# Designs tried in a protein design chat: VH-VL binders against Basement membrane proteoglycan (unc-52). Part 35

Target 1, 184 residues: Basement membrane proteoglycan (unc-52), of Caenorhabditis elegans (q06561r450to633)
Amino acid sequence: KDRLMFAGDAEGVTISDIEERTIDRNTPFSFFKTGYLTFDGTTDGVAKYWRLPQRFLGDKVTAYGGKMEFEIEFSGSGHHSSEPMVVLKGNQNILVHRVRNQEHVLRSDSPVRITVETYETNYEQLNGAAATREDLLMVLADLDAFLIRATHVAHQTSTSLGDVSWEIAVDRYTPDGLALEVEQ
Short names: E, the ipSAE of ESMFold2; O, the ipSAE of OpenDDE; V2, 0.75 times the mean of E and O plus 0.25 times the DockQ between their complexes.

## First folded at step 17 (VH-VL; framework fv_potravitug)

Design j2 (from m2 with light chain S93G T95S; at its last look DockQ between E and O 0.75; V2 from the best seeds 0.78)
Fold by OpenDDE, look of step 17:
Structure j2 (fold): chain C 184 residues (1-184), chain A 117 residues (1-117), chain B 108 residues (1-108)
Amino acid sequence: as target 1 above (184 residues)
Amino acid sequence: QVQLQQWGAGLLKPSETLSLTCAVYGGTFEGYYWTWFRQPPGKGLEWIGEIYHRGSTNYNPSLRGRVSISVDTSKKQFSLKLRSVNAADTAVYYCARGRYYQWFDSWGQGTLVTVSS
Amino acid sequence: EIVLTQSPGTLSLSPGERATLSCRASQSVSWSYLAWYQQTPGQAPRLLIYGASYRATGIPDRFSGSGSGTDFTLTISRLEPEDFVVYFCQQYGSSPYTFGPGTKVDIK
């Protein structure tokens, strides 16, 4: 199980856009909220993401069927972002997760735990097309980016990330043991 | 190819409990939201509720007090109970397979449930 | 809740003709999360389109979907005999996930 617990250190987490262009390289993080990494700043009209560190990347096929969890909190107002909450990139493929009913789930100054189980049914392609099991396994086989949305509303002043975990179940699923999407 | 097969009693009296079961064949059970719908004669579809393979449920608020959905992952089955039925509950009931994003690509054959005195 | 309307209520056409069905939402559907279903009388619905424009597996290319926001369209480029049934739209942008009342395609 991969886990991020912030205690005065960013643990290698950075801020970027969805294209992984570093937006605020020199912007310091704050740690006033216990267990959280906090970024103070405006969105400038572009959605920002937390980019998770190397230990969350690489061959993550054994994460299939495992639970991904993290906590987010933000301060601000305005309409909610239409951008994905989670972005996985690997093998020149991109899969995203958008939160159902996020208008009711995400509220200013109200921390919320997001849970995403690692099944293709919980993801889609960036353009909204369905994700296949093959797509997800290909991404997990060589995961080179794990992004969590940091921008949640139009007029955001602060955003925080905490308690990030990703269950890795070594003996739960193997590629050879999984049914192919075409068989479903 | 995934197939859903459903069964249960189709004739009820008022105040009885509707009970239907849906079995999944030919595909994986994990990762999906197993859903119940109903369709009154000549009318549109109504979402009743869903259950994730791990057991978490969501119900239509209009039916929340009377609806219960359960799952048996080992059997790849899920069930619907609707308590205190009345004539307004007369409909064809469907089980369906949904993703996190709620479109439904596989459906049971439907079960007509008639509530009559 | 988002209320979906469909027009026309009944569409009378001949085999081989083009059918255009409309679905309108009372408010904007997030991310174009709109699906189309086909239903033959006495049978369960069959998914045709999801995400407003993506054909489901096994769906012939004569079916296509388009639209965004509040206005969506299902197009059948060339009607086949089996296509003369009812078509429903469904939004899954926000709970509760609602269906339209349906458009019946009748044979002229």
Scores: ipSAE 0.889, ipTM 0.939, lowest interface PAE 0.5, mean pLDDT 93
Fold by ESMFold2, look of step 17:
Structure j2 (fold): chain C 184 residues (1-184), chain A 117 residues (1-117), chain B 108 residues (1-108)
Amino acid sequence: as target 1 above (184 residues)
Amino acid sequence: QVQLQQWGAGLLKPSETLSLTCAVYGGTFEGYYWTWFRQPPGKGLEWIGEIYHRGSTNYNPSLRGRVSISVDTSKKQFSLKLRSVNAADTAVYYCARGRYYQWFDSWGQGTLVTVSS
Amino acid sequence: EIVLTQSPGTLSLSPGERATLSCRASQSVSWSYLAWYQQTPGQAPRLLIYGASYRATGIPDRFSGSGSGTDFTLTISRLEPEDFVVYFCQQYGSSPYTFGPGTKVDIK
């Protein structure tokens, strides 16, 4: 499965911290925004993440060169979070994506579509060092976690995730064994 | 071992269109943000704008109405057009390769563009 | 837009000395997205440091970067003859991506 539509069901999405510790396990999600999974829990100073279900995990090497997309919306005010927007964990490595110009891109009560193409050039190590192609392929080969940021501003009252998809790159290679050019 | 090589006309009259092309050799084209800069004589560098390999662009607001950047992925080339030039556009123009996080690890050799009086 | 200033404008030192170059931003640079470049006259810039402190591939250990927020530093621990050129900082925390005016490192 490469899509989450949130038609009245969380589809296995949970909410956690960046270390995947369960947060508010029994807090019900809301679906009043059609096509969105909404969490209205209080902000307690802990950055929260949408944790994607097992079907987005495992061997995802074929996702290289594809794209992931999702919609986010939040209500709140204050300084924007310094946490990454996307966190990928696999083979004991962590790669992240941080949204450029996020104060302009992410505004309260204004839904936005985030697109991240699955290339190492769109990712960093957690500390900000560059990701290599080998780093990304290793993470994708045995993907253990796929997290999307849920806490966007300091005084957030609501956060929503919608229309999650991850295109695999089946139409980006042929049986004749073409290989992607490797950065030297 | 990526190498960027750029070319285009170096002498223009006022109101003409500056046109430069940059070719990419020995490296990956996909996933990168292909970028133009300029450096007026004796002054610092100015970011002009970028194009993602799939064609989406971002431009410096100071040039947004005059600048366009295009990409030809089959040739591994990208181009800069700057319309209605004047003397303030005299500079060395550079192409560069950037990641999503805009630090630039490879640069073209530079092209001096002079706009005559 | 974020304006970068660099000090000193010119730094006069001898080979073997330590150079400390300052870059200051008009507002905080998100995630310390700050790069340093070296530029030899007549040549394109060469990337030295990205992310405030990460050395680019092939850059000697004598180059190091530090800082966060609005204040950033490039240190050259022991100047070599080829290091007597111009150095620019560049922020990529917000568009438009801007450069500092440069610090020239002159041989004394």
Scores: ipSAE 0.697, ipTM 0.850, lowest interface PAE 1.4, mean pLDDT 88
ESMFold2 (binder alone), look of step 17: mean pLDDT 90; pTM 0.906

Design j3 (from m2 with light chain S94Y; at its last look DockQ between E and O 0.71; V2 from the best seeds 0.79)
Fold by OpenDDE, look of step 18:
Structure j3 (fold): chain C 184 residues (1-184), chain A 117 residues (1-117), chain B 108 residues (1-108)
Amino acid sequence: as target 1 above (184 residues)
Amino acid sequence: QVQLQQWGAGLLKPSETLSLTCAVYGGTFEGYYWTWFRQPPGKGLEWIGEIYHRGSTNYNPSLRGRVSISVDTSKKQFSLKLRSVNAADTAVYYCARGRYYQWFDSWGQGTLVTVSS
Amino acid sequence: EIVLTQSPGTLSLSPGERATLSCRASQSVSWSYLAWYQQTPGQAPRLLIYGASYRATGIPDRFSGSGSGTDFTLTISRLEPEDFVVYFCQQYSYTPYTFGPGTKVDIK
């Protein structure tokens, strides 16, 4: 199980846009909220993402069927971002997770836990096309980017990320094909 | 290819409880939102509710309080209960397979449920 | 909830003709999360299009979808005899997920 615990250190997390064209490794973060990584600043314009560190990347096939969780909080107003909440990149493939009913789930100054189980059915291609199991496994086999959206509303003044975890599952064969159970 | 088969009683009296079951064959059960719909005669479809393979549920507010959906992952089955039925609940009921993004690519054959005194 | 309307209610055409069906939403359907279904009388719906424009597996290319926001269109380029049935649109951007009332394609 991969986990991020923030205690006065960003633990290698950086901020960029979805295309990772503007990676800022010197972004000043704050840690006023216990257990959270906080970025104070306006996020007008292009949506920003938390870029997870190297230990979340590489061969992550064993994460299939496992639970991904993180907690987010933001301050601000305006319309919600239409950009995906989670972006996985690997083997020249991109899969994204958009939170359904996000306008009812995400509110200013109200922390929320997001859970995404690692099944292709919980992801889609960037253009909205369906993701296949093969697509997801290809991405996981050589994961080179793990992004969590940091920009949530149009007029945002602060955003925080906390309690990031990604479970590892164990593969097993069943009459229905490959089945997975969470090891821990 | 995945197939859904459903069964249950099709004739009820008012105030009785509708009970239907849907079984999934030829596909994986995990990772999907198993969903119930209904379609009154000559009318459109209504979303009743869904259950994830792990048991989390969401229901249509119009039916909240009367609807219960359950799942048995070991049997790859999920069930619908609708309490206190009346004539307005007469419809063809369908089970379906949905992804997180709720379009539905596989459907049961449908079950006509008639509520009459 | 998002209310979907469809027009026309009935569309009368001949085999080989082009059919254009409209679906309108009471509010914007975010991410173009709009699906189209075909339903033969006495049968369950069959998914044709998802994401406004993507054909489901096994759907012939004479079916196509377009649109965004509040206005969506299903086009059947050349009607086949089996296409003369009912078509529904469905939004899945907000719960409860809702369907249009349907358009019936009749043979002229």
Scores: ipSAE 0.900, ipTM 0.949, lowest interface PAE 0.5, mean pLDDT 94
Fold by ESMFold2, look of step 18:
Structure j3 (fold): chain C 184 residues (1-184), chain A 117 residues (1-117), chain B 108 residues (1-108)
Amino acid sequence: as target 1 above (184 residues)
Amino acid sequence: QVQLQQWGAGLLKPSETLSLTCAVYGGTFEGYYWTWFRQPPGKGLEWIGEIYHRGSTNYNPSLRGRVSISVDTSKKQFSLKLRSVNAADTAVYYCARGRYYQWFDSWGQGTLVTVSS
Amino acid sequence: EIVLTQSPGTLSLSPGERATLSCRASQSVSWSYLAWYQQTPGQAPRLLIYGASYRATGIPDRFSGSGSGTDFTLTISRLEPEDFVVYFCQQYSYTPYTFGPGTKVDIK
């Protein structure tokens, strides 16, 4: 299980575009909202993502069947972003999660807890094609990036990330192939 | 190679409760959104609602006060109840398997439910 | 809610011809979350296309989908005898998820 609680420290989180390029080195993070990492730089037309630190990366196959959770809050107006909410990259593959009905789920100045269970049925390829179980297991076997969307609306003035966790499955089923369950 | 088999009463009187059950054979139960649809005669399909394997539900607002969907993960079954039926509830009812993104790759065989006047 | 319309209601063609079926949405369908189903009389629907253009597993390549926003098309490049059935579109961008009324492809 891995967690980020942002008690006055970014804990290795950075802001990047989807290609993991650092976009805004001149705007520091704020911690004025307890339990949140806040970025209040203005949107420059490039979608931004919270880039999670190394402890969320590497071999994460044991996260299959578990859940990831995080809180988001933003201030702003305008049309909602078409970008994915979660981006997982590993073994030269990319899988994404897009929030259903996001215009009703995500509202300005209203914190929202997002839960995504780690099943291929909750992910797509970047182009919108279905993810397979093999796709997801390969990504998890050598996870190179874990990104969470930071820009949510066109005229955003502030974005915050809080209480990030990624848990090992409690009620696992046997996936395809021969699998040995591993104790933590 | 998942198969869905559904059963339940096909003839009801007004004010009765429609009750259907769908059993899932083969394939994976976990991670999917188990869904009910109906198709009135000569009309298109209507989404009734879904249940995630862990029990959370979403219902069509037009039916929300009358509908409930339940799941029994140990039996790999899910059920539909629609209370206080009337003639407008006459339809073929289908169960289906969906992803988080609601396209449905496997369907039950359908059950015609007729509500007599 | 998003209302889907389909045209034509009935499309009369011969085997071997190209069929073009239209689906129009009352509002934009985000991320092209639009599916197409085939339904043979007396049978359950069969998924053909999801995401506007991705063929479901086991679907022959004579079926293709296209479109975005409010206008979507299912194309059957060369009609086979089993293709003379009803086709529905479905959006899954916004709740409640809705279906079109169907287009019957009828043998001339």
Scores: ipSAE 0.737, ipTM 0.868, lowest interface PAE 1.0, mean pLDDT 88
ESMFold2, look of step 17: ipSAE 0.708; ipTM 0.854
ESMFold2 (binder alone), look of step 17: mean pLDDT 90; pTM 0.909
OpenDDE, look of step 17: ipSAE 0.899; ipTM 0.948
ESMFold2 (binder alone), look of step 18: mean pLDDT 90; pTM 0.905

Design j4 (from v6 with heavy chain S54R; at its last look DockQ between E and O 0.43; V2 from the best seeds 0.68)
Fold by ESMFold2, look of step 17:
Structure j4 (fold): chain C 184 residues (1-184), chain A 117 residues (1-117), chain B 108 residues (1-108)
Amino acid sequence: as target 1 above (184 residues)
Amino acid sequence: QVQLQQWGAGLLKPSETLSLTCAVYGGTFEGYYWTWFRQPPGKGLEWIGEIYHRGSTNYNPSLRGRVSISVDTSKKQFSLKLRSVNAADTAVYYCARGTYYQWFDSWGQGTLVTVSS
Amino acid sequence: EIVLTQSPGTLSLSPGERATLSCRASQSVSWSYLAWYQQTPGQAPRLLIYGASYRATGIPDRFSGSGSGTDFTLTISRLEPEDFVVYFCQQYSSTPYTFGPGTKVDIK
């Protein structure tokens, strides 16, 4: 199970565009909102993404059948972004997750927990075509990037990411038996 | 590859409960959203609701309170119950398989349910 | 909730002709999450198009879809005898997922 809780530390998270052409490694984040990593910069019209650190990358095939979860909150107004919520890149391929019912789910100043099950049926190719199981397994076998959308609306003044985790349905811990983690 | 076969009562009286079951053969059960539709005679389809293989549900608000959908993953079956039926519930009922994004690539054969006046 | 309308209600054409069917949504359909189905009387629907423009597995290339926002089109470039049936659009952008009332393609 990997987790980011943002207790006064960015924990290796950076901000980039979807293509990772511009990666800001020195972004001044705020931590005043307990449990969140907050960025108050303007988007300059380019959608920005939280770029997750190395421990969420590499060989993640065993995450198949599990779930990834995170919390988001933003302040702002205007039309919702048309960009994907989650972007996974690996083995020269890109798969994305778009949140259904986005305009009902994502509202200003209303924190929300997003759960994305790690099954191909929850992903699409970047252009919107269906993802296959083989597509997903190949991406997970050598995961190069895990991006979570940071720009949600046109006139955004603040964006926050919290409580990021990625787990399988069954987990164990080497020093002691770890209680089975069941999705709830 | 995947096939859906459905069964259940075809003739009901007002106030009874409609109960249908859909069995899934072949293909993967996990990761899919198992869905019920209905189609009144000569009319378009209506989405009734969905159940994820882990059991979470989402229902059409127009039917919420009367509808429940359940899943038995070990049997690869899912079921529809619709309480307090009336003549407006007369339709062909279909089960179907969908992804998270809810386009439906496999359908059951349909079950005509008639509710007497 | 998103209401879908379809036009025309009935389209009378001959085999070999091009059919153009319209679907209009009462609200914007996010990411063009719109599907098209065909339905032969007495049978379950058959998925033709998802995502407004992607053909489902096994669907002939004479079927194509286009559109975004509130306006969507299904085109059948050359009608075959088996294509003279009913076609429905369906949105999956927001719940409840809704269907259009259908367009019947009738043989002239």
Scores: ipSAE 0.645, ipTM 0.825, lowest interface PAE 1.5, mean pLDDT 88
Fold by OpenDDE, look of step 17:
Structure j4 (fold): chain C 184 residues (1-184), chain A 117 residues (1-117), chain B 108 residues (1-108)
Amino acid sequence: as target 1 above (184 residues)
Amino acid sequence: QVQLQQWGAGLLKPSETLSLTCAVYGGTFEGYYWTWFRQPPGKGLEWIGEIYHRGSTNYNPSLRGRVSISVDTSKKQFSLKLRSVNAADTAVYYCARGTYYQWFDSWGQGTLVTVSS
Amino acid sequence: EIVLTQSPGTLSLSPGERATLSCRASQSVSWSYLAWYQQTPGQAPRLLIYGASYRATGIPDRFSGSGSGTDFTLTISRLEPEDFVVYFCQQYSSTPYTFGPGTKVDIK
């Protein structure tokens, strides 16, 4: 199980856009909220993402079926972002997770825990097409980016990330084993 | 290829409880949101509610308080209960498989439930 | 809730003709989360399109979907005999997830 618990250190997390262009490389994070990494600043315009560190990357095939969890909080107003909450990139493929009913789930100054289980049914391609098991396994086989949305509303003044975890099951799944299962 | 098979009583009296079960064959159970619908004769479909394989549920507010959906992951089955039925609950009831995003690619054969005195 | 309407209520056409079905939402459907289903009388619905424009597995290419916001369209390029049934749109942008009232495609 991979986990991020912030205690005065960003633990290698950075801020980027969905294309992984570092936007605020020199902007300091704050840690005034216990257990959280906080970015203070306006997020008008292009959506920003938390880019998770190397320990969340690489061969993550064994994460299939595992639970991904994190906590987010933000301050601000305006319409909610239409951008994905989670972005996984690997082997030249991109899969995203958009949160259902996010306008009811995400409220200013109200921390919320997001749970995403690692099944293809919880993801879609960036263009909205369905994700297959093969797509997800290909991405997990060589995961080179794990992004969590940091921009949640149009006029945002601060955003925080906390308690990030991703279950990794040792020898639970193999690409060959999963490929043999009937999906539909 | 996934197949859904549903069963339950099709004739009820007012105030009784509707009870239907749906079994899933030929596919994985985990990762999907198992959903119930109903369709009154000659009318459109109504979303009743959903259940994740881990047991979390969401219900249509129009039926909230009367609806209960349960799941048995070990049997790959999920069930619908609708309490205090009346004539307005007469419909064909469907179970279906949906992704997280709730489009539905597989359906049960449907069960006509008639409520009459 | 998001209310969906469909037009026309009934569409009378001949085999081989092009069918155009409309679905309108009472408010914007986020991310084009709109699906189309086909239903033969006495049978369960069958998924045709999801995400407004993506054909489900096994769906012939004569079926296509388009649209965004509040206006969506299902097109059947060349009607086959088995296509003369009812078609429903469904939004999954917000709960409760809702269906349109349906368009019946009749043989002229």
Scores: ipSAE 0.884, ipTM 0.936, lowest interface PAE 0.5, mean pLDDT 94
ESMFold2 (binder alone), look of step 17: mean pLDDT 91; pTM 0.919

Design j5 (from j4 with light chain S30T S93H; at its last look DockQ between E and O 0.57; V2 from the best seeds 0.73)
Fold by OpenDDE, look of step 17:
Structure j5 (fold): chain C 184 residues (1-184), chain A 117 residues (1-117), chain B 108 residues (1-108)
Amino acid sequence: as target 1 above (184 residues)
Amino acid sequence: QVQLQQWGAGLLKPSETLSLTCAVYGGTFEGYYWTWFRQPPGKGLEWIGEIYHRGSTNYNPSLRGRVSISVDTSKKQFSLKLRSVNAADTAVYYCARGTYYQWFDSWGQGTLVTVSS
Amino acid sequence: EIVLTQSPGTLSLSPGERATLSCRASQSVTWSYLAWYQQTPGQAPRLLIYGASYRATGIPDRFSGSGSGTDFTLTISRLEPEDFVVYFCQQYHSTPYTFGPGTKVDIK
C-alpha cells in the first residue's frame, strides 16, 4: 500500500497542469491543516494538479482492483471544474477519472474523501471513450504520472490534499477472468 | 460476454413487497454498478437505484423510503425490494450493468410486475 | 432532475433512408454524458451510443451520435428492417439518471 501522510513536508508532491508543461518544483506549500498539503493562491485559468511522488509510479499492475483514496478541501466560488479528478499516464496512454455528481460532492470549505477503485470501469479516456482492462493494465505497467486535481472551482483561493493511499492487490485467477484480492 | 438473468414474482396485491433478483454470468462482478430500472406499459424508463459490488447504494428520490437494493458478491447476484406497492408500480422491471459513469451495456430480460387487487 | 425530450415522437421512413433523431436536455449535460438505446417491443433496451458519440461494442457503423450541451442527435445512415423500433436517450450527468420519452421509428 502506497500512502502519503503530510506532516510539514510535501513528500515530493508538486503542482502542474494536466499536460505537465508547467511543473512547479518550488511551490510554496503550507501545512496549517493537520495531515494536509495546502496551496494558497488563485488557480484561475488552467486547471492545476497535484503530482504524486515516485513511490506511486512505475510498475503498479498489482494495484489493479485496489482502492485509491484521498481527501481534498478547497476555498472558493464559481462553477466547478470540468477537468478530471484523477489522471493516470503510462506507456503513452492517459486514463482519467471524473467524479459523479461533482456539484453535490464538492463544496467550499467542506473536506471530502474521494474513493476510486482501480478498475477500468472507473476510468475513461481523456476524450470520454471507455477504458478497457488492457488500457488500464498498460498504464499501470509503467505509470509515469499520477495526478490529482487541485483546481475545483472557477474562483479558488486555496486547495488542500490529504491522506492519499493506494492499495495493492494480489492476483487470483477465476473462470470469468482475473480477479484480485486486496492485501494492503 | 456478460449475461444477466432475473427472476421474481410478477403478480402482487397492493401493500405487498416486490422482490426481484438478478444473477450475473460470464463476466466479472467487481467494478460495476448494478442497477434496477422499471418501465410502465407504453412509457419510458425510470432509474430505480444502483449498488456497487461492495454494497454502497444510491436510490431515486422518487422511490426513496420504499426501495432497498442488496448484493451478494459471492453469488454474483443483486436484488431489488420495493415495499408498499400500488397500481402505479406496475411495470416491467430490468436489472442492468453499468460502469461508474452509468451507461448500461448489459440488461436482464425484464420481469413484468403487475399490482392488482 | 434533468428532463430529456425527444423529437419527433414518431418518425416514419422507408428502409434504406436516413433517420435523424433529436434529444434535448433541460440543462447542459457535462462532457456529453449522453447515451442512446434501442428497444424492440418486448425486449430490454440495447446500448447504441455512449458519451454522445461513441458506439458501443458490436454496434453497426450506420449508427452515429453527435451533440453537446443540451442538444444531441442520433443518426441512422441507412435504415435496416430491424431498426424500426423505439430509441431512447439517457443522461448520466447527474442523479437521478433519466431517459427521454423515446422516438418510434415507424415503417412508411
Scores: ipSAE 0.886, ipTM 0.937, lowest interface PAE 0.5, mean pLDDT 94
Fold by ESMFold2, look of step 17:
Structure j5 (fold): chain C 184 residues (1-184), chain A 117 residues (1-117), chain B 108 residues (1-108)
Amino acid sequence: as target 1 above (184 residues)
Amino acid sequence: QVQLQQWGAGLLKPSETLSLTCAVYGGTFEGYYWTWFRQPPGKGLEWIGEIYHRGSTNYNPSLRGRVSISVDTSKKQFSLKLRSVNAADTAVYYCARGTYYQWFDSWGQGTLVTVSS
Amino acid sequence: EIVLTQSPGTLSLSPGERATLSCRASQSVTWSYLAWYQQTPGQAPRLLIYGASYRATGIPDRFSGSGSGTDFTLTISRLEPEDFVVYFCQQYHSTPYTFGPGTKVDIK
């Protein structure tokens, strides 16, 4: 299970656009919300993404059948973003997750936990076509980027990411007795 | 190539509980949202609700409080219960398989349920 | 709740003609989360189009979809005898997920 707890540290998370053309490694983050990485400020109309660190990348085929979870919170108003919530890039392919019912689910100053199970049925190609199992396995086999949307509404003043985890679908005991489970 | 087969009682009296079951054959059960619809005579389809293979549910708010959907993963079956039926619940009921995004690529054969007045 | 309307209610055409069916949403459907189904009397619905424009597996290329926002179109480029049935749209943007009332394509 890979996890980001944000206990006073960004843990290698950066902010970028969807194409990763602009990666700001010096973005000042706030940690006063317990368990959250917070960026305070306007996005000046440019969609931004939390860019996950290297330990979430590489060969992640064993994550198939597991789930990824994270918390988000934002402050702001206006139209909801049309950008995907999760972007996975690997093997020259891009798969995205768009949150169903997002205008009801994502509300200002209201934290929400997003769960995305690692099945092709939860992803689409960037253009909106259905993802196949082979598409997902190919992306997971050599994952180059894992982005989580940071810009949620048009007039956003604050955005936060919390408690990121990604469970693998393999039963494995850790040295302290924890088990990693196959979900069924 | 998934196939859905559904069954249940087709004639009910007012205040009874509608109970239908759908069995899933020949396809992957995991990762899908198992869904119920109904179609009143001469009307369009109405989404009743869904159940994820792990058991989480979402229901149409107009039926919330009367509807329950359950899943039996060992049998690859899911079921609909609709309590306190009345004449407005008369419809053909369908089970279907959907992705997270709720477009439906496989449907059961339908079950006409009539609630006597 | 997003209400879908379809026009016309009935479309009277001859085999070989082009059919154009309209679906309108009461509010915007983000990402074009709209599907089209065909329903032959006495049978379950059949998925034709998802994502406003992507054909489902096994659907012949005479069926195409387009549109975004609130206005969506199903086009049947050349009607075959089996196409004279009912077509309905479905949105999956927000709960409750809703269906249009249908357009019947009648043989003239």
Scores: ipSAE 0.671, ipTM 0.837, lowest interface PAE 1.5, mean pLDDT 88
ESMFold2 (binder alone), look of step 17: mean pLDDT 91; pTM 0.926

